# Ledger of designs, part 20: VHH binders against F-box/kelch-repeat protein At1g67480

Target 1, 376 residues: F-box/kelch-repeat protein At1g67480, of Arabidopsis thaliana (Mouse-ear cress) (q9cag8)
Amino acid sequence: MQAFALSGKKRIVNHGMCFSKGNLDLGSRLSENFMDDPLIPGLPDDVAKQCLALVPRARFPSMGSVCKKWRFVVQSKEFITVRRLAGMLEEWLYVLTMNAGGKDNRWEVMDCLGQKLSSLPPMPGPAKTGFKVVVVDGKLLVIAGCCMINGSLVASADVYQYDTCLNSWSRLADLEVARYDFACAEVNGHVYVVGGHGVDGESLSSAEVYDPETCTWTFIESLRRPRWGCFASAFNGKLYVMGGRSNFTIGNSKLLDVYNTQCGSWHGSKNGLTMVTAHVEVGKKLFCIDWKNHRKMSVFNAEDETWEVVALPLSGSSRAGFQFGKLSGKLLLFSSQEETGQCTLLYDPDASPGTQWKTSEIKLSGSCVCSVTITA

## First folded at step 6 (VHH)

Design t05 (framework vhh_8h63_2)
Fold by ESMFold2-Fast, scan of step 6:
Structure t05 (fold): chain B 376 residues (1-376), chain A 120 residues (1-120)
Amino acid sequence: as target 1 above (376 residues)
Amino acid sequence: ELQLVESGGGLVQAGGSLTVSCAASGFTFSDYAMGWSRQAPGKERELVAGITSGGSTYYADTVKGRFTISRDNAKNTLYLQMNSLKPEDTAMYYCARDWEGSGYYEFDYWGQGTQVTVSG
């Protein structure tokens, strides 16, 4: 744990969600004269919140600009609950695309029907690769990665947050250990980062957890074996880490490392998958594209810890250019094959056998680097 | 119970030879790929040699041409013959059982090790 007193620098670095959490405490611990005013004149605050919850999500930045009290409401975790009860939650797909040449990237946003809405403001900081993205409490986090400096890869510890209400980026606390090509997933409101390559390109076994309530990273028990190029998925309060390799061992790991967040310990099993190039979680299932079998999906069922295989309706190059998205309980497969160019396939796990794959009308502006779905 | 017991370590002069052995029990030895790893004081453990159930072998570049891994399935024993030993070969040598599925050398069980010391 961070044992040092919070400095002015750490307070500034812990902006965004942590700053918003601090504001939540003002109504119960501190007297603020602006909080004496009703949220909407003539209405009790609970009724006013219900009225604000009916506003379309696209208007949140405008609504947040009305006054500090409205901004506080709209960016709060409580407001997501109010919108859920009102039946007003909106699921949007956020896709990071990269153009030809690999130097111009941007976040594009699509609604639940796949219609393009807007692009996010540019991410702060230098362009990086090997970073990970995750959603926690309705906020998008972009974590760590590496950049090329004078012909060498330099690992980063930078963490950035996108706030959908503010339509702005802020910097959160840095990781304790700079890393790239690591595993990352959200489990029960906390963000876990595991393994990767460190500053000297070494394989890492260290792991850290981010608590949005305290705005701090804390070390957890390290992996029994270092690994990089791995990925993580979360099921039933547990973190599942698969794939990747180590400078210590030969080839790609079949080890499935499972972290139990309740007891704080790692357990290994032989039930992992090697050489995963793309993955996505939908419900209690993990869908993977295996580089060795890139014409097939391997599907992990978290309830019984079994694997099944689903055929891909793809032809052409063996070179992997696949990334997943998810929208309305369905999988999107973004493909950048040399033969066909860019295309999007839709997989409906609830459709009749043999009818699960369809072509999607979604067309990305560039190749998909990664995607997340945010419901607010 | 599953056991891997290493033996044959000791002190040898540079340029000398030594064979370390690993006696396996508590599992069907012939079904598993096996390997040898080593760890010198203050260094990370490294894989030096592996052998699949089918007899295909792997060697780290540092030992290739000097070390030979072999197995005797009838005796449930793994061997590492070390020739042209160098002071930098000084390490604790560990026998390991690999995951089912050859070629990846994912070890799920290790012995307690046997010390090899090469004087110069």
Scores: ipSAE 0.000, ipTM 0.270, lowest interface PAE 11.0, mean pLDDT 80

Design t06 (framework vhh_vobarilizumab_d1)
Fold by ESMFold2-Fast, scan of step 6:
Structure t06 (fold): chain B 376 residues (1-376), chain A 120 residues (1-120)
Amino acid sequence: as target 1 above (376 residues)
Amino acid sequence: EVQLVESGGGLVQPGGSLRLSCAASGSIFSSYAMAWYRQAPGKGRELVAGIYSGGSTSYADSVKGRFTISRDNAKNTLYLQMNSLRPEDTAVYYCATPGLEFGELSYDYWGQGTLVTVSS
């Protein structure tokens, strides 16, 4: 709803607030039901949505510019469902890369074959570190982090959304608690943030959940122990939180905190991993590059909560660094060094023994900071 | 194989300043916590300052307000800006990256060190 939007030199105060998404969606749905103009002349709206679903993903920004009804359709999670049923879903890999100069971070996008498509428009707001990225309802969220303001490190509560169908950034509701170096994952359409450092650099035990339908953050039960530098993954409606510290002098814990989203409670075990340099979820497994065993992946199986080890095809004694990606059900390992895209490895968990590892021809524009896969 | 190389040490008069650098190679610098330690003759190694991947810092009480730790992830370089130096700051300064086990803080990688001498 931009009924009062001004063109040119738009003031963020006029459009920067995210109201209750549920109320806005209900109002938009009621407005659509009251309007008798069809999406496509001569077709019922359900048939028109099926026709729109056949358009290649790269044309969605143009499609969204046709009118408010098409914009609403293109950005909706319902449209992803219609495209899935039509067999038209496209899997794109989004990689945040850092230039050799280290000054600019940029989102690069490539298709399911690794062909470069385009870069995203620049993210609004100040440059941050310690932020987390997550995908919910086909949207990319960039959450919180910290930045340098007037010579001081300041924790942020800012949340930005990239809409892959409109190729545009918007601001969502801020977190209730500003935080950085926290754990973040999507569980059943909701985004969870756990722990981290707060405004005074304190270790946090608080946790919040974002509901895209209401556009609101709500506190959930806090962790029994504060932790920062922790990471999270989601399996079977549960949030798994591992790693981290309570302070600088206390080491990382093997404590695994599991949040059950249905009963709203935390349960602990000692089956966690202490420290990782990179992690990614593929199927029912969490793949980690272990801090101490940098030549191996530690792999968590969520079904039985056990760990296994997969050797990396690396040689020499020096630490080699990687960040993860996933594409077409396979694991990608991107070099985190300044080398531009030369060291991309591909791991296929379903391949025959001895054939799981291959060299990928995917080339990045810089060093990988993080990546997400978005299907729309 | 040395992955951490310190530089910038030297002889300086009391009240002077020095900037130490630590170059890291073959590592995921941006994902690592990094720290500066020092060791004076006949003493054990002590933590001077630490910095985490997200930029949060920790300082020893003896250097707080005088030293500033920073990092440049694009250059894989850690810095220690030392101001208002005192004779008791005389030590070999080491760059380190922490390794961890449950309940224990240890360091997996140490550089060779850079000597700082504060003397009239």
Scores: ipSAE 0.000, ipTM 0.258, lowest interface PAE 11.7, mean pLDDT 77

Design t08 (framework vhh_surovatamig_d1)
Fold by ESMFold2-Fast, scan of step 6:
Structure t08 (fold): chain B 376 residues (1-376), chain A 120 residues (1-120)
Amino acid sequence: as target 1 above (376 residues)
Amino acid sequence: EVQLVESGGGLVQPGGSLRLSCAASGFTFDDYAMSWVRQAPGKGLEWVAYISWNSGSIDYVDSVKGRFTISRDNAKKSLYLQMNSLRAEDTAVYYCAKDTEYSSGYFDYRGQGTLVTVSS
């Protein structure tokens, strides 16, 4: 299909924040009314922003409820920069857990020490699987997936965003192509989705990029070969797509597709993995648990595009149901099954050999579906 | 030395069900992931379902999700595929396969297959 790009349209009322049509109209009116008022009486706005930056992150919803102008400030990319310069950035871990029976998924939030902070409001819409989660501009996005409707699997194009200042979910622009079991990663402030299964269950080669500034999805060059069940990682302005299958007819099982965001083209190699149970990026390395190799992590070094293997210290049945998290530059390894003595493990890639694995104090309320880390 | 023996295929009407079985010998069954793959008349080999060595990871081709269930019994060295809500498009020879790297669309070790025909 021929893609049409939207030009000359912006859907953002507040910088780095997208709303539905109704919220956009309300936000425009409120923003205009307060633009000339000082943030804090008696202080220049730049000094006021520095003062607001010293407030603990847990108070952002309360701060955002003071007035529209303060809400606008705490939601902005600029505020994250001001907080970084003030040494006030906080790293929080967001984990989506599934209750026994699989009907209730909840987002739990933990601080940089793994202590529980809060739970998010429930995600809107029907329960989905095969969706992807990503962080862009300090916002949590839940993208697409599929659900069971009248006895059949139906691919979704829905995109939802959680904003910590609103303490609520909003709906962003839908994908151009509904998809599930696709690859997703953020590269230089843009969100890329690649492949997956489409509306009729077909394997997709199409790819799209989301621009938070314009709040639009735009097609990029398609993959040369359709793929689903794949995953993506971002290094040095490039998107690395690995894993998955088109179908089991003919194909290169280790195909690595690399998208260069600067020149807008795909390059292929045979230096990837077939399928992955879990993956996470730490520094310049991608840590994977291959679906066939449950005793070891396969580690990709993006600088030289080489693979190495790291042993897992786990035993028993729980090792096959892994999910990763990332916190304070270290890996968290969540077991999807709880056993007496089983717990979250912490891997420090910078620790001396033989001391990299430790038991973490983090205990999940249920099976980990996915996790993200947000710094603000 | 490696042997995989499939059974349970047959003629069934659309909407019907079949359970396929595979008996494995000649390798340490408990150490390997297993798959079901199928080949429709005049078409290439298509992967259908996957199960890890300990049943902790399971995956399906999209066209059978919600209809087929893969399972294994390591003590009996057996692999199973429960097929429900069968469609004409599911007509194929079904193979039990010891999982390997995908390159040319087939596994290094697979059985002789069992024919499933979905027809009214």
Scores: ipSAE 0.000, ipTM 0.197, lowest interface PAE 15.2, mean pLDDT 77

Design t09 (framework vhh_surovatamig_d1)
Fold by ESMFold2-Fast, scan of step 6:
Structure t09 (fold): chain B 376 residues (1-376), chain A 119 residues (1-119)
Amino acid sequence: as target 1 above (376 residues)
Amino acid sequence: EVQLVESGGGLVQPGGSLRLSCAASGFTFDDYWMSWVRQAPGKGLEWVATISWNSGSIDYVDSVKGRFTISRDNAKKSLYLQMNSLRAEDTAVYYCAKDTEGSGYFDYRGQGTLVTVSS
């Protein structure tokens, strides 16, 4: 029933199109309507794309409104490649913040210098927690989560996509299994979701992969044991799942579950970290903050699967809430604690020992819920 | 509305014992991990102990291992902390905390109960 299942999940998003070779039918249909007109009068299309690639990123929504051909170009993976070759890629930081009153959650955007840009349009759907965010093909995905309905937590399978080039939201295919507090990471252009809590709050072992080319979710081999509150990181074509808890294990699990995307199998080790509250990948390293030790950062080197510890330059003794950001190959640490309030620290892994930490000029409008970096 | 109501605190001599209780309401208690967190005078919050929804997973901060025991009664929607061999450094306001879906972040809706260990 594999072919039937895949067919049932194939669909065009009502308010957006995913552009890739996997959507060949859409590309072919659109191309037929435009075959006679050049992108820019007097220029071959390849030269025209090079000219469009030189336009500042902030102008992309305006460019997409000029005509259907320009809209198609601006939305394409090819355009990101052309901009990369032209040296015109811009890295923007997207932060979901919550105000002091616990309401008016919004996405804030900053450029590579920390200058605030305009906010995103409101995210569609009901307000959720326990959701995950990921970037794939220059698009922001907001996946699943839960909401409170009539005094009960209700798990969601909803998936929304934000297109930074058009400044618009669209809905993607739902997950096969509604879930919250699950692990999520992008591996070689595909999005993996693993574990979490399901519809009845049950611990999940199931896992799914999203293919942007086909716009479909497909089950992969399940974890050997259910786990929730876990996180995932991707290195060398493998998915590393760490942290969290299982209702079937004594104490917190140090289990590291590794999925090999080529052979489609899970392997386990005891070289993982328990109760991680914040994590970020920079280069070939995973930076983690353990919930129990909120004055130190644990660093995983994926090449040899070893751990090292880095002290956090924080004052005071109160528990700090942490979230990571990433910008220009450096870590941003968004921290909030009773004594010092909200601050942003910058960690440069390439700086000389003892000089890696400094205060960042980036000031959030509220508490950081999550962040992503999108290059376009 | 989530509510956590702590009780059982008081004055006790070093080496003494005390049992804290927490009555939970406004959420499905049986589905959540629960924790005890404390705040000593003039200091920040310190995590003390955590228990899973089914009591299958229990963890403690090193300074209380072997002295404190966390437990829960899902039928009564109650969380407990049995504190033995109390020390002066255990003096703190103790809070019952709901674990936010295994994230390690807590909703501190409890009022707290004061434990004073002194001669």
Scores: ipSAE 0.000, ipTM 0.184, lowest interface PAE 14.1, mean pLDDT 79

Design t10 (framework vhh_surovatamig_d1)
Fold by ESMFold2-Fast, scan of step 6:
Structure t10 (fold): chain B 376 residues (1-376), chain A 119 residues (1-119)
Amino acid sequence: as target 1 above (376 residues)
Amino acid sequence: EVQLVESGGGLVQPGGSLRLSCAASGFTFDDYYMSWVRQAPGKGLEWVATISWNSGSIDYVDSVKGRFTISRDNAKKSLYLQMNSLRAEDTAVYYCAKDEEYGSGFDYRGQGTLVTVSS
């Protein structure tokens, strides 16, 4: 347990859970007694955690309902480590799909073979666009975005977390600045948001970082120029921000803004990409589909900062709505066309030339809005 | 090979309107995003508006939202910018630009059309 003092209040972070210290004497005694109790009577806690780690992931919500101490264990990032050492990690794909009317969004869950498992409970709040999703400490975050209210776009600062162990949504601290169409990525356990459009539709240069240990958003150094419609990726402790538009970058600029999390400073180059419709990180590479040309994929290698082009196995000249997923070290490409409907392609970067692309048996119930992979 | 020819500029008073046109040739117009960019006297290039190949995606710089409307006619290979409620700060040479994924900016532009907002 670690205790921090912020603005005259103490916060205790325990097993990835944040709570404020309330009653001084009684709360302290209750926490001490809770921590002294064994996880399983008759077993040391380290052995008990090894036993719990052998339970299939689908049972985690049931395990979390047994008692508060078991709930704290299954929610912890340390439990993911125990399961990894036991060879019990399960990789699940979470896909947000939208129906043909564009109004009902639903999260669906698939296993490592693409077999549908379940759907998430409904997300709190109104339906939004321009939001971002990210995974940190095995939790799914849905950040900000905007909605149309009485003919006006309203930017949000709301942040929601889905806990796979509780199968429930909760609300985290709001962003300091409401925003949509911004860049977002996780770097070394922290979540970064950069740029976008603000409350009055203005272009933003501000950036914020979320620390799961303190449960707070903090401003970092702003971009030198505002950007919206941009995207981010994380490699080797650095945040790479590319794409988007502003009246300063002239839209088609290959401007790459790189934030070094160690020294807290931005550096710019012109080795980036313009606007993209979809992106995903796999290993040390960033895969992008340009928003103008859906016939090829641009691949960034973070180790040498070089770009490669990979052809897409598409027929015809009609543009499709594309989104990426990843599963078992391979890329999934979700596409939607009016004429052909939904289809999923699989790209294996390790396969022989000419055999990297395969048709996947994964069929989405609607158009893919976004996806994340959570390993627990 | 790529040719872009802008027209429709002129002198207008503040609050006035102009419609700019761009005729494109030398490339498959309906495969590309198109933009309007401008350059005010003594200043650098500023992006104004972009439209996707099928008009499904449209974006504007904040200062012109609600005042300017970008549109295209793929059959005529033409791009348009309807400019309403013009202000003195809108005074610039306006360029039609072919957007390139791997380009260094709006290098494929015509000679431009001058818009002067003054009394």
Scores: ipSAE 0.000, ipTM 0.246, lowest interface PAE 11.9, mean pLDDT 79

